# VHH binders against q9c0h5r722to879, part 20

Target 1, 158 residues: q9c0h5r722to879
Amino acid sequence: WSSESIKKPMIVTSDRHVKKEACELFKLIQMYMGDRRAKADPLHVALEVATKGWSVQGLRDELYIQLCRQTTENFRLESLARGWELMAICLAFFPPTPKFHSYLEGYIYRHMDPVNDTKGVAISTYAKYCYHKLQKAALTGAKKGLKKPNVEEIRHAK
Below, E stands for the ipSAE of ESMFold2; O stands for the ipSAE of OpenDDE; V2 stands for 0.75 times the mean of E and O plus 0.25 times the DockQ between their complexes.

## First folded at step 13 (VHH; framework vhh_lunsekimig_d3)

Design i4 (at its last look DockQ between E and O 0.52; V2 from the best seeds 0.00; counts 0 for: pae E 12.8 > 2)
Fold by ESMFold2, look of step 13:
Structure i4 (fold): chain B 158 residues (1-158), chain A 120 residues (1-120)
Amino acid sequence: as target 1 above (158 residues)
Amino acid sequence: EVQLVESGGGVVQPGGSLRLSCAASGFTFSDYWLYWYRQAAGIERELIAVIYYSGRTYYVDSVKGRFTISRDNSENTMYLQMNSLRAEDTGLYYCARLPEYSDWNEFDIWGQGTLVTVSS
């Protein structure tokens, strides 16, 4: 977990556009989780995150590893819960690449054991929900029609 | 040439067992996610099982506990062990490969299918 900005992507990439957007994406994730001040309400922040991951395929793995980072050793309980919630929202719209899927599945699976639950946050319940969504996303892919995400779809995914 | 060939289908009584095989040529099985699909008459193909890079498996609820997907990398072959077969399991069984770097709904190769008939 980090309260600070990142200066470069967590995953090495050759695409300079992806590098720039990875840093902005981390700020958006922090805003949704309540770790960074936001001018927009959480629903619209989640919309921006989901839209970037849906539209920019090269950001999908980076998005998920940033979420894994922000849900690991995170002792801010509201932030932790929102991080898992955001993971579930994104999985409604796009999976990681097949290569990264095993990593993310393993991460989620390890958190499904109730031994990981903390006071006030039932991590295992969130992880089970994300596991279900990950399996569905892997079967259907990212192309759910030709429309970008909208606010009502984000509400439903939440 | 890259291809997948299913075999092992046949006619069995309810409660019986079959083992299906999916033999690959022209590529290394362990580098890909591999899938079993089923198509009953009048229905679209439905996923039944996946085996990941790690060997970890996933099953849809209708076959969980009855079917087991596995692979033998030395034989470049994937298997589907089907136990406690029911009439509802009747259909054509396909194996498929998902390209590592493509959209998830873009399988690049399919087998020809092997017929499983569960009937008295």
Scores: ipSAE 0.000, ipTM 0.213, lowest interface PAE 12.8, mean pLDDT 77
Fold by OpenDDE, look of step 13:
Parts: C-alpha cells; structure tokens; sequence
Structure i4 (fold): chain B 158 residues (1-158), chain A 120 residues (1-120)
C-alpha cells in the first residue's frame, strides 16, 4: 500500500499509452479506495477504472498489479475493503492476461484464508468472491460487445 | 508452420466414450494455454474446457464430471477424454491456442476440427 502516487507503470511495458495512463489509473484507484480526494462519487470512479481496463487491454495487468499493491499491507480497513471491492468489480468485466493470471490467482488465493480477516473487514470473503470472478472471466473473457460498462453493471458487480 | 490438428472423432452410442487428440507443431507447446471448443449444427461455437500452463483445468457445467482435458508437453499433444457421452455432445470439436498477452477471446491458432456424433 502507498499513499503516494506512482511515477511509472508497475509492470514493464513499451507501450506509450499504457505508460501514460498507468499513473492516472493509480490515482483513480486511490480515489475509489478513499486514499485520495475523489473527483466524483465512488460509483463513477469505479466505472472509469473499469472502462479503462475494458477498453485498453494493455492496462489490465497494470490495473490488477496496482490493486494488489494497494491491498497489501494496507492498515486502513475502509481503504482495504474498497480495494478488494474494486478488484471484484474489474474482474466482472475483464480478466488479466493469461501471462498474469497465475500471479493474480495466487495472490487472491492466499487471501482466502480467514486468518487474514480483521475486525470489520472480512478479506477472505472478498478474496473468495474475486477468486470465483477470476475463474469465470478466464472462461468467458472480457465483456463482449461494443457497449461500454455502465453504472448498473458496476452496481451488480459489487 | 504453426498448426493444431484434431483427431479421434467418430460415431458413438449414448453412454459411450471417446478420446480426442490435438497435435501441435511449429511452436513451444508448453508456453500456451489450450482450449477445447465444440460447435453443434446450427449453434454457435462454445467453449467447453481449458488447460493452463500449470496443468490446471476448468470446464463448463455441461461437461463437468464427464470430460477431462489434459496435455503432454513431451508429445506436444492435448487430449479430451469424453465419457458418458450424450446426444447433445454431438458436434465439431476444435482445439485452440491462446497467446500469453491476448484477450481471452483472441485465439491465434485453431484446428480444423474433428467430428463427434453421439447417436443410437
């Protein structure tokens, strides 16, 4: 977890667009988690995050590694819960790449142990939910069609 | 040349078994996730099973418990063991390769398919 902004993508990439968008994406994640002042209500922030990941394939692995960062050693319970919630939301729309899938799966799996639960935040419940969403997404792929994610879909993904 | 070639299809009675093979050539077999698809007449092609790098497998509900996907990296071959076959399993079966960085719907190599017919 970090309260500071990132200055470069967390993943190695040569894609200039991903490089440019990675820092902004992280800020949006922080906004949704409550670690940064939000420019909009949380639902719309989540929509923006999901839309970026959905529309830009190269950002997906970056997005998920950023979420892993923000949900690791995060002592802010509300922030932590929102981080996992956002992961679940994103997984409802797109999986990571096959290359990154095993890493994310392992990360989620490790957090499914109730030993990680704290007063007020059932991390294991979030992780289990994410695990199922990840498996489903691996079978079905990203949201199909030309229509972008919408607010209603975000609500249902929580 | 990169290619996938399915084999093992045929006619079988309900309750019978078949084993399909997908032979790969022209690429590092172990570096790819592999999928089985099937297409019944007049129906859209559907995903039925996947096998990861690690050998982990996943199935759609309609084949779960009856079908087993596996791979032999030494032989560059993927298999689909089909047990307790039903009439609704009839169709053309395809294997497909998924690139590491592609969208999950973007397969870059497909086989020509092998026909499975389940009939009394």
Amino acid sequence: as target 1 above (158 residues)
Amino acid sequence: EVQLVESGGGVVQPGGSLRLSCAASGFTFSDYWLYWYRQAAGIERELIAVIYYSGRTYYVDSVKGRFTISRDNSENTMYLQMNSLRAEDTGLYYCARLPEYSDWNEFDIWGQGTLVTVSS
Scores: ipSAE 0.339, ipTM 0.683, lowest interface PAE 1.5, mean pLDDT 93
ESMFold2 (binder alone), look of step 13: mean pLDDT 78; pTM 0.766

Design i5 (at its last look DockQ between E and O 0.01; V2 from the best seeds 0.00; counts 0 for: pae E 15.2 > 2, grease 24.7 > 24.2, placed apart)
Fold by OpenDDE, look of step 13:
Structure i5 (fold): chain B 158 residues (1-158), chain A 120 residues (1-120)
Amino acid sequence: as target 1 above (158 residues)
Amino acid sequence: EVQLVESGGGVVQPGGSLRLSCAASGFTFSDYWLYWYRQAAGIERELIAVIYYSGRTYYVDSVKGRFTISRDNSENTMYLQMNSLRAEDTGLYYCARLPEYTEWGEFDIWGQGTLVTVSS
């Protein structure tokens, strides 16, 4: 977990667009988690995050590794819960790449142990939910069609 | 030329078994996730199974416990063992390759399909 912004993508990439968008994406994640002042209501912030991942394949692994970062050693319980929530939301719209699948799967799996639960935040429940979402996404792929994710879909993905 | 060719389809009675094959050529077989789809008459094509690089497999609920997807990288062939077949399993079965860098859910290579008929 970090309260500071990132200056470069967490994943090595040669894609200039991904490089540019990665820092902004992290800020949005922080906004949704409550670690940064939000420019919009949480649903719209989540929508923006999901839309970026949905529309730009190169950002998906970056997005998920950023979420892993923000849900690791995060002592802000509300923030932590919202981070996992956002992971679940994103998984409802797109999976990670095949190359990154095993990493994310392992990360989620390790958090499914109830030993990780703390003071009113059932991380294990979030992780289990994410695990199922990940597997489903791996089968079905990203959201189909030409229409972008919408707020209603975000609500249902929680 | 990159191609996938399905085989092994046929007519079988309910409760019977079939083994489908998908022969791949023209690409590094081990570098791709592979999928089995099926399409019944008048119904949209549906995904039924996937096998990852590692050999990890996942199934849709309707075939779970009955179907087994596997791959032999040395032979560039993927298989679908189908047991306890039901009438609703009737359809054209397709194998597909997921491109390395493409929009998820889009497949660049499909076979022609093999017909599976489960007669009552």
Scores: ipSAE 0.017, ipTM 0.389, lowest interface PAE 5.7, mean pLDDT 89
Fold by ESMFold2, look of step 13:
Structure i5 (fold): chain B 158 residues (1-158), chain A 120 residues (1-120)
Amino acid sequence: as target 1 above (158 residues)
Amino acid sequence: EVQLVESGGGVVQPGGSLRLSCAASGFTFSDYWLYWYRQAAGIERELIAVIYYSGRTYYVDSVKGRFTISRDNSENTMYLQMNSLRAEDTGLYYCARLPEYTEWGEFDIWGQGTLVTVSS
């Protein structure tokens, strides 16, 4: 977890558009989680994150890695809960690439153990929900990834 | 039972001030974001301000500079100081807690609202 901005994506890429969007995506993730000041309400921040991942396919793995980073060693409990929530929201609209699928699955699985639960936040419950979403996305993900996120779908994906 | 109770609403003239309170019970107040929403007649609820558990704040443009949100963790109470009130600020004011994610449960906790009327 970090309170700082990033200057480069966490996944190596030579695509200038992906590099620029990765840094902006991290700011949006921080805003949703409450770790960066937001001009818009959380629902619309989540919509922007989900829309970027849906529309810029090269960002999908980067998005999930950034969420993993921000939910790892995060001692701010409301921020931690919102990070897992955002992961679940994004998984309703698009899967990671096949090569990243096993990494994300392993990450989520490790957090399903109740030993990870903390003060007032049942991390294992969030992780179990994300696990189910990831499996559903893998089975039907190509068709889901073609539909643009909207406010009503974001509300239901929570 | 988890509960939020708004108070402090009333009738004021344009340009006047009111201070709203949101008293919380049934949860650890200091661990949560808290929100103020308002609802004018016939319109959906509109977010107006947020206060993080850290004390950081967010305001929508229509109230920025006029409204101040604050919290007192020792009293389990959030406040909304409303200055330079306008007729458009008339409505029911609700406080809300940031949704807690669960597989089964409802995510939103709302108060019943306190009425603010700005009339000449």
Scores: ipSAE 0.005, ipTM 0.131, lowest interface PAE 15.2, mean pLDDT 75
ESMFold2 (binder alone), look of step 13: mean pLDDT 78; pTM 0.774

Design i6 (at its last look DockQ between E and O 0.57; V2 from the best seeds 0.00; counts 0 for: pae E 11.3 > 2, unsure alone 62.9 < 65, grease 25.8 > 24.2)
Fold by ESMFold2, look of step 13:
Structure i6 (fold): chain B 158 residues (1-158), chain A 121 residues (1-121)
Amino acid sequence: as target 1 above (158 residues)
Amino acid sequence: EVQLVESGGGVVQPGGSLRLSCAASGFTFSDYWLYWYRQAAGIERELIAVIYYSGRTYYVDSVKGRFTISRDNSENTMYLQMNSLRAEDTGLYYCARLPEYSDWGYEFDIWGQGTLVTVSS
C-alpha cells in the first residue's frame, strides 16, 4: 500500500503513452479508495478507471498490479474494502493478459481464506467474487462481450 | 503449421461415457491455455471447460461432476472425459487455444474442426 504518487509504471514498458497513463491511473485508484482527495463522486471515478482499462489494453496488467499493491498491507480498512471493490468492478469489463492471469489468480486465491478478514471488512468475500469474475472473463475470451463501461454496469458489478 | 485436431466422438447411450482428445501440432502445448467448447444444432458455441497454464481447471455448472478436463504436455494432447452423458450433451465438441500474448484482448487464434458426440438410444 502507498499514500504517495508514482513516477513510473510498475510494469516495465517502452510505450510512453502507457507510462503517462499508468501514473494517472494510480491517482484515480487512490481517489476511488479514499486515499487521495477527489472532486468527482466514487461512481464516476470508478467509471474513469474502468474506461481506461477497457480502452487502453496495454494498461490492463498495470491496473491490476496497482490494485494488488494498494490492497497489500493496507491497514486503512475502508480503503482496503474499496480496493477490492474496484478490482471486482474492473474484472466485470476486462481481463488481464493470459500471462498475468496466473499471478492475479494466485493473489486473489490467497485472500479467499477467512483468516484475511478484518473487523468490518470481509476480504474473503470480495476475493471469492473476484475469483469468479476472473475465471469467467478468461473463459469468455471476449471480443464480443467487451462493452464500454457505463454507470449502470458499474453499479451491477459492485 | 499450427493446428488442433479433436477425436474420440461417437454415438453413445444416455448414462454412457466418452473420452475426447485434442491433439496439438506446430506449437509448445504447455505454454497455452486450452478450452473445450460444444455446439448443439442451431445454437452458438458454448464453453464447457478450460485448463489454465497453472494446471487449474474450471467447468460450467451444467457439466460439473460429470466431465473432467486434463492434459498431457509430453504428448501435446488435451483430454475431456465425459461421464453420465445426457441427450443435451449432443453436439460438436471443439478445442481452442488462447495465445499467451494478445494486443487485442482475449482472442482464440486456433480452433479445431470438431468431433461429433451423439447421445441417443
Scores: ipSAE 0.005, ipTM 0.251, lowest interface PAE 11.3, mean pLDDT 76
Fold by OpenDDE, look of step 13:
Structure i6 (fold): chain B 158 residues (1-158), chain A 121 residues (1-121)
Amino acid sequence: as target 1 above (158 residues)
Amino acid sequence: EVQLVESGGGVVQPGGSLRLSCAASGFTFSDYWLYWYRQAAGIERELIAVIYYSGRTYYVDSVKGRFTISRDNSENTMYLQMNSLRAEDTGLYYCARLPEYSDWGYEFDIWGQGTLVTVSS
């Protein structure tokens, strides 16, 4: 977890568009988690995050590794819960790439142990939910069609 | 030439078993996730199973507990063991290769020709 902005993508990439969007994406994640002043209500922030990942395939692994960062050693319970919530939301729209799938799966799996639960926050429940969503996404793929994610879909995904 | 070739289809009675094969050539077999699809008459092609690099597998609910997907990297072959077959399992079965950076179903770059499975009493 970090309260500071990232200065470059967390994943090595040659994609200029991903390089440009990675830092902004991290800020949006921080906004949704409550670690940064939000420019919009949480649902719309989540929508923007999900839309970026949905529309830009090269940004998906970056998105998920950023979520892993923000849910690791995060002692801000509300922030932590929202981070996992956002992960679940994103998994409803797109999986990571096959290359990154094993990493994310392992990360989620490790957090399914109730030992990770804290006062007032059942991380294991969030992780289990994410695990199932990841499995489903691996079978069904990303959201189909030309229509972008919408607020109603975001609301149902969390 | 990169290709996938399915085999093993046939006619079987309800409750019977069948084993399908998907032979790969022209590429590094172990570097790809592989999928089984099926298509019944008049119905859209549907995904039924996937096997990862690690050998981890996932199934759709309709085949879970009855079908087993596996791979032999030394033989460049993927298999689908089908047990407790039902009439609704009838259809053309396809194997597909997913590229490393694929969009999970939108960018399958190689398909087999399909093998027909008919479950009938």
Scores: ipSAE 0.048, ipTM 0.487, lowest interface PAE 3.6, mean pLDDT 91
ESMFold2 (binder alone), look of step 13: mean pLDDT 78; pTM 0.772

## First folded at step 14 (VHH; framework vhh_lunsekimig_d3)

Design j1 (at its last look DockQ between E and O 0.02; V2 from the best seeds 0.00; counts 0 for: pae E 15.1 > 2, placed apart)
Fold by OpenDDE, look of step 14:
Structure j1 (fold): chain B 158 residues (1-158), chain A 121 residues (1-121)
Amino acid sequence: as target 1 above (158 residues)
Amino acid sequence: EVQLVESGGGVVQPGGSLRLSCAASGFTFSDYWLYWYRQAAGIERELIAVIYYSGRTYYVDSVKGRFTISRDNSENTMYLQMNSLRAEDTGLYYCARLPEYSDSGWEFDIWGQGTLVTVSS
């Protein structure tokens, strides 16, 4: 977990668009998690995050690794919970790449043990939920069609 | 030439079994996730199973417990063992390759021609 912004993508990429969007994405993640002042309500922040990941495939792995970062050694319980919530939301719309799948799966799986639960936050429950979402997404792929994610879908994904 | 070729389709009775094959050529087989699809008459093609690099597999609910997807990287072949077949399993079965990345998003870039499975009394 970091309270500071990232200066570059966490994942090595040659994609200029991903490079440009990665830092902004991280800020949005921080906003949703409550670690940064938000410009919009949480649902709309989540929508923006999900939309970015949905529309730009190259940003998905970056998105998920950022979420992994922000849910690792995060002692802010509310922030932590929201981080996992956001992961679940994103997984409802798109999986990581096959290459990154194993990493994310492993990460989620490790957190499914109740031993990882913190006072007041059942991380294991979030992780289990994310695990199922991941598997489903890997099977079915990203949200299909031309219609962008909407607020109702975000709400349902929570 | 990069291609996938399905085989093994046929006519079986309800409750019967069938094993489909998908032979790959022209690419590094082990570097791809592979999928089985099927298309029944008059309905949209549906995804039914996936196998990862690691050999991990996942299924849609309608085939869970009955179908088994597997791969032999040494033979560049993917399989679908179908048990306890039902009439609703009737359709054209396709294998597909999923690239790691595509500018167009989550998209299969190579498909087989399909093999027909008919489950009927």
Scores: ipSAE 0.341, ipTM 0.706, lowest interface PAE 1.7, mean pLDDT 92
Fold by ESMFold2, look of step 14:
Structure j1 (fold): chain B 158 residues (1-158), chain A 121 residues (1-121)
Amino acid sequence: as target 1 above (158 residues)
Amino acid sequence: EVQLVESGGGVVQPGGSLRLSCAASGFTFSDYWLYWYRQAAGIERELIAVIYYSGRTYYVDSVKGRFTISRDNSENTMYLQMNSLRAEDTGLYYCARLPEYSDSGWEFDIWGQGTLVTVSS
């Protein structure tokens, strides 16, 4: 976990659009998690995150690794819970690439043990839901119909 | 109707083995995460094993290395192979399904009736 901005994406890329969007994406993730001041309400922040990942395929793996980063060694319990919540939201709309799938699956899997709940946050419950959505998303691809996410879908995905 | 039915329980001596089955009707196992729980008399149900979409498995420490969860999606059946059984493994064994999505989000929506496993000398 980091409270600071990033100047480059977590995943090496030559695409300048992806590099720029990765830095803005990290700010949005921090805003949703309550680690960065936000003017927009959480649902609309989540909508922007999900829309970017849905519309820009090159950002999908970056988005998930940023969420993994922000949920690792995060001792701010509300922030931690919101990070897992945001991962679950995004998995309702798009999968990672096949090459990143195993990494994300392993990360989520490690958090599914109910012993993680001893931290006072139901991480295992979030992780179980994320695991289910990951497998479904990997088999079906991005959301059917190719419409961008809307606020009601985000509310439902929470 | 959507149902889960456990079978394969019985009486076994310490160190013995049993294979439990959980048969599903009314839904397809490959769409859901599936769980085994057990309950000893006077104690809350406790999780013992999970099998996920990918086929990955998770076990609580008390059964790790002794129990193996598996599934056959073509038969709509989940299994629990229990080896090196101990007296503390005695209890009623349930299978459960976690719903794909709900407003409450995180509660199992289908439980089986249970199959009794007794480990006694």
Scores: ipSAE 0.006, ipTM 0.149, lowest interface PAE 15.1, mean pLDDT 76
ESMFold2 (binder alone), look of step 14: mean pLDDT 78; pTM 0.764

Design j2 (at its last look DockQ between E and O 0.67; V2 from the best seeds 0.00; counts 0 for: pae E 6.0 > 2)
Fold by ESMFold2, look of step 14:
Structure j2 (fold): chain B 158 residues (1-158), chain A 119 residues (1-119)
Amino acid sequence: as target 1 above (158 residues)
Amino acid sequence: EVQLVESGGGVVQPGGSLRLSCAASGFTFSDYWLYWYRQAAGIERELIAVIYYSGRTYYVDSVKGRFTISRDNSENTMYLQMNSLRAEDTGLYYCARLPEESGWEFDIWGQGTLVTVSS
């Protein structure tokens, strides 16, 4: 977890557009989680995060790694809950790459046991949902089109 | 010069078993997700099963418990063991490769092997 901005993406990349967008994405994630002041309400912050990941395919793995960072060793319970909520929202609209599927699956799997639940946050419930979404992505592969994020679907993905 | 070649198709009676093979050349299986699809006449291809590079497997409900996907990385070959075959399993069976580092688009398909389940 970090309360500070980042200067470089979590994933090394030579794509300068991805580098710029990764730093801005981290700020949006912090805003949704309540760790950074936001002008927009949380619903529209989530829409912006999901839209960036949906529209910029090269940013998807970075988005999920940033969420893993912000949900790891996060002792701010409201922030932690919102971080897992945002991960579940994004997985409703787009998966990580096949390579990162394995890494994200491992992270989520470690959180599926209720013994890891933090008081007041049922992490295992979010983790089970995310795990099933990853399993379904592997089954649908390239034969399923991605639905553009919208406010109605974000409300239902919660 | 990358290709996938299916084999093992044939005619079998209902309740029987059949084992399909998908041999790879020009690449190493362990770096890719691998899929089996099938296509009955006049119908879109449908997913059957997937095995990803770590060995984890996923199956569609219609074949779960009857079909087993596996691979032998030393032989660069993927398999589909089909048990308790039914007439509706008749079709052309394809294997496909999914690149690990980009989107969810298949880049190589096999040419298919025909499975016919008839009394």
Scores: ipSAE 0.108, ipTM 0.523, lowest interface PAE 5.6, mean pLDDT 80
Fold by OpenDDE, look of step 15:
Structure j2 (fold): chain B 158 residues (1-158), chain A 119 residues (1-119)
Amino acid sequence: as target 1 above (158 residues)
Amino acid sequence: EVQLVESGGGVVQPGGSLRLSCAASGFTFSDYWLYWYRQAAGIERELIAVIYYSGRTYYVDSVKGRFTISRDNSENTMYLQMNSLRAEDTGLYYCARLPEESGWEFDIWGQGTLVTVSS
């Protein structure tokens, strides 16, 4: 977990668009998690995050690694819960690449142990939910069609 | 030449079993996720099963407990064992390859094999 912004993508890339969007994406993640002042209500922030990941394929792995970062050694319980919630939301719209799948799967799996639960946040429950969502997404792929994610879909993805 | 070729389709009665094969040439299975999908008449093609690098498998609900996806790396062939077949399983069955860095776009697929479930 970090309270600071990132200056470059966490995953090395040559794509200039991904480089630019990665920093903005991280800010949005921080906003949703409550670690940064939000410019909109949480639902709309999540929509923006999901839309970016859905529309820019090269940003998806970056998105998930950023979520892993923000849910690791995060002692802010509300922030931590919202980070996992956001992961579940994103998984409802798009999977990571097959290349990155094993890493994300392993990360989620390690957090499914109730030993990691705190009084305020049942991380294992979130992780189990995300695990199921990941497998489903890996089979079905990203949301199909030309219609962008909407607020109602975000609400149902929680 | 890189290609996938399905076989094993045919006519079977409800409750029957059928085993499909997908033979690959020009590439190694271990480098790709592999999928089975099917298309019924007048309906959009749907993904039904996947096998990962590790050999782990996942299925859509409609085929869970009835279908089994597997692969033999030594023969470079993927299989779909279909048990307890239903009329709704009728369709063209395809195998497809998914590149590891793709945006979930299949780059190679077979010509399909027809499965007909009828009494």
Scores: ipSAE 0.604, ipTM 0.831, lowest interface PAE 0.9, mean pLDDT 94
ESMFold2 (binder alone), look of step 14: mean pLDDT 79; pTM 0.777
OpenDDE, look of step 14: ipSAE 0.587; ipTM 0.820
ESMFold2, look of step 15: ipSAE 0.063; ipTM 0.483
ESMFold2 (binder alone), look of step 15: mean pLDDT 78; pTM 0.773

Design j3 (at its last look DockQ between E and O 0.02; V2 from the best seeds 0.00; counts 0 for: pae E 15.3 > 2, placed apart)
Fold by OpenDDE, look of step 14:
Structure j3 (fold): chain B 158 residues (1-158), chain A 120 residues (1-120)
Amino acid sequence: as target 1 above (158 residues)
Amino acid sequence: EVQLVESGGGVVQPGGSLRLSCAASGFTFSDYWLYWYRQAAGIERELIAVIYYSGRTYYVDSVKGRFTISRDNSENTMYLQMNSLRAEDTGLYYCARLPETDSGWEFDIWGQGTLVTVSS
């Protein structure tokens, strides 16, 4: 977990668009988690995050690794919970790439043990939910069609 | 030429079994996740099973416990063992590959399909 912004993508990429969007994405993640002042309500922030990941395929792995970062050694319980929630929301719309799947799966799996639960936050419950979402997403792929994610879909994904 | 070719379809009675094959050529078979799709008449094509590099498999609920997806990298062939077939399993079955890419989640090669008909 970091309270500071990232200066470069966490995953090495040659994609200029991904490079440009990665830092902004991280800020949005921080906003949703409550670690950064938000310009919009959390629901709309989540929508923006999900929309970015949905529309920019090359940004998906970056998105998930950023979420992994922000949910690792995060002692802000509310922030932590929101991080996992955001992960679940994103998984409802798109999976990571096959290359990154195993990493994310392993990360989620490790947090499914109740031993990882913190006082007041049942991380294991979030992780289990994410795990199911991940497997489903891997099977079905990203949200199909031309219609972007909407607020109602975000609500349902929580 | 890169291609996938399905085979093994046919007519079976409810409760029967079929084994479908998907033969790959023109590419490194082991470098792809593999999927089975099916399309019933008047219905959109749907994913039913996936097999990863590691051999891990996943299924939609409608086929779970009845269908088994497998792959033989040495033969460049993927299989779908279908048991306890039902009328609702009737349809054209497709195999597809998913490339390992950093920027995409797209199926780029499809077979022509093999027809499975489950009827009394």
Scores: ipSAE 0.018, ipTM 0.351, lowest interface PAE 5.3, mean pLDDT 90
Fold by ESMFold2, look of step 14:
Structure j3 (fold): chain B 158 residues (1-158), chain A 120 residues (1-120)
Amino acid sequence: as target 1 above (158 residues)
Amino acid sequence: EVQLVESGGGVVQPGGSLRLSCAASGFTFSDYWLYWYRQAAGIERELIAVIYYSGRTYYVDSVKGRFTISRDNSENTMYLQMNSLRAEDTGLYYCARLPETDSGWEFDIWGQGTLVTVSS
């Protein structure tokens, strides 16, 4: 976990659009988790995150690894809970790429053990939910690209 | 009626083996996450193994390499093969189902439990 901004994506890419969006995505993740001042309410921040991952395929793996980073060694319990919540929200709309799927599945799987639970945060419960959503997303793929995620879909996925 | 029924428990010597069964009624295993838990006297129920509807399995470290979870969807039955049993494996063994996401995050069905006693 980091409270600081990033200057480069965590996954190397030659696409300049993806590089720029990765840095902005990290700020949005921090805003949703309460680790960065937000200009918008949390629901609209989650909408922006989900929309970016849905619309920019090259950003999906970066999004999930940023979430893994921000949920690892995160001692701010409310922030930690919101990070897992955001992962579950995004998994309602798109999977990672096939090459990253096993990494994300393994990350979630390791957190499904109740030994990871902390006072006030049931990480294993969030992880079990994320695992279920990941399996559903792998079956359906990203939602057809005809319509962006909307606020009601975000509210339902939360 | 939706039910889970465990069977196969008994008394066994250390180093021995047992095979537990969890039979489902009223639903199809392939649509759900299935779990084995155990409860020793004076301790809360603890997770020991999971089989997901994808077929992937997970084991806690204390049983990994000794226990094997499996299922037979044609018989609607889940199994737990327990080898190299130790005294610390003594307890009530439960199977449980995690519902689809529309029902929330809590297990909705538990079996009654089957007793495993490891002693000499």
Scores: ipSAE 0.006, ipTM 0.149, lowest interface PAE 15.3, mean pLDDT 76
ESMFold2 (binder alone), look of step 14: mean pLDDT 77; pTM 0.759

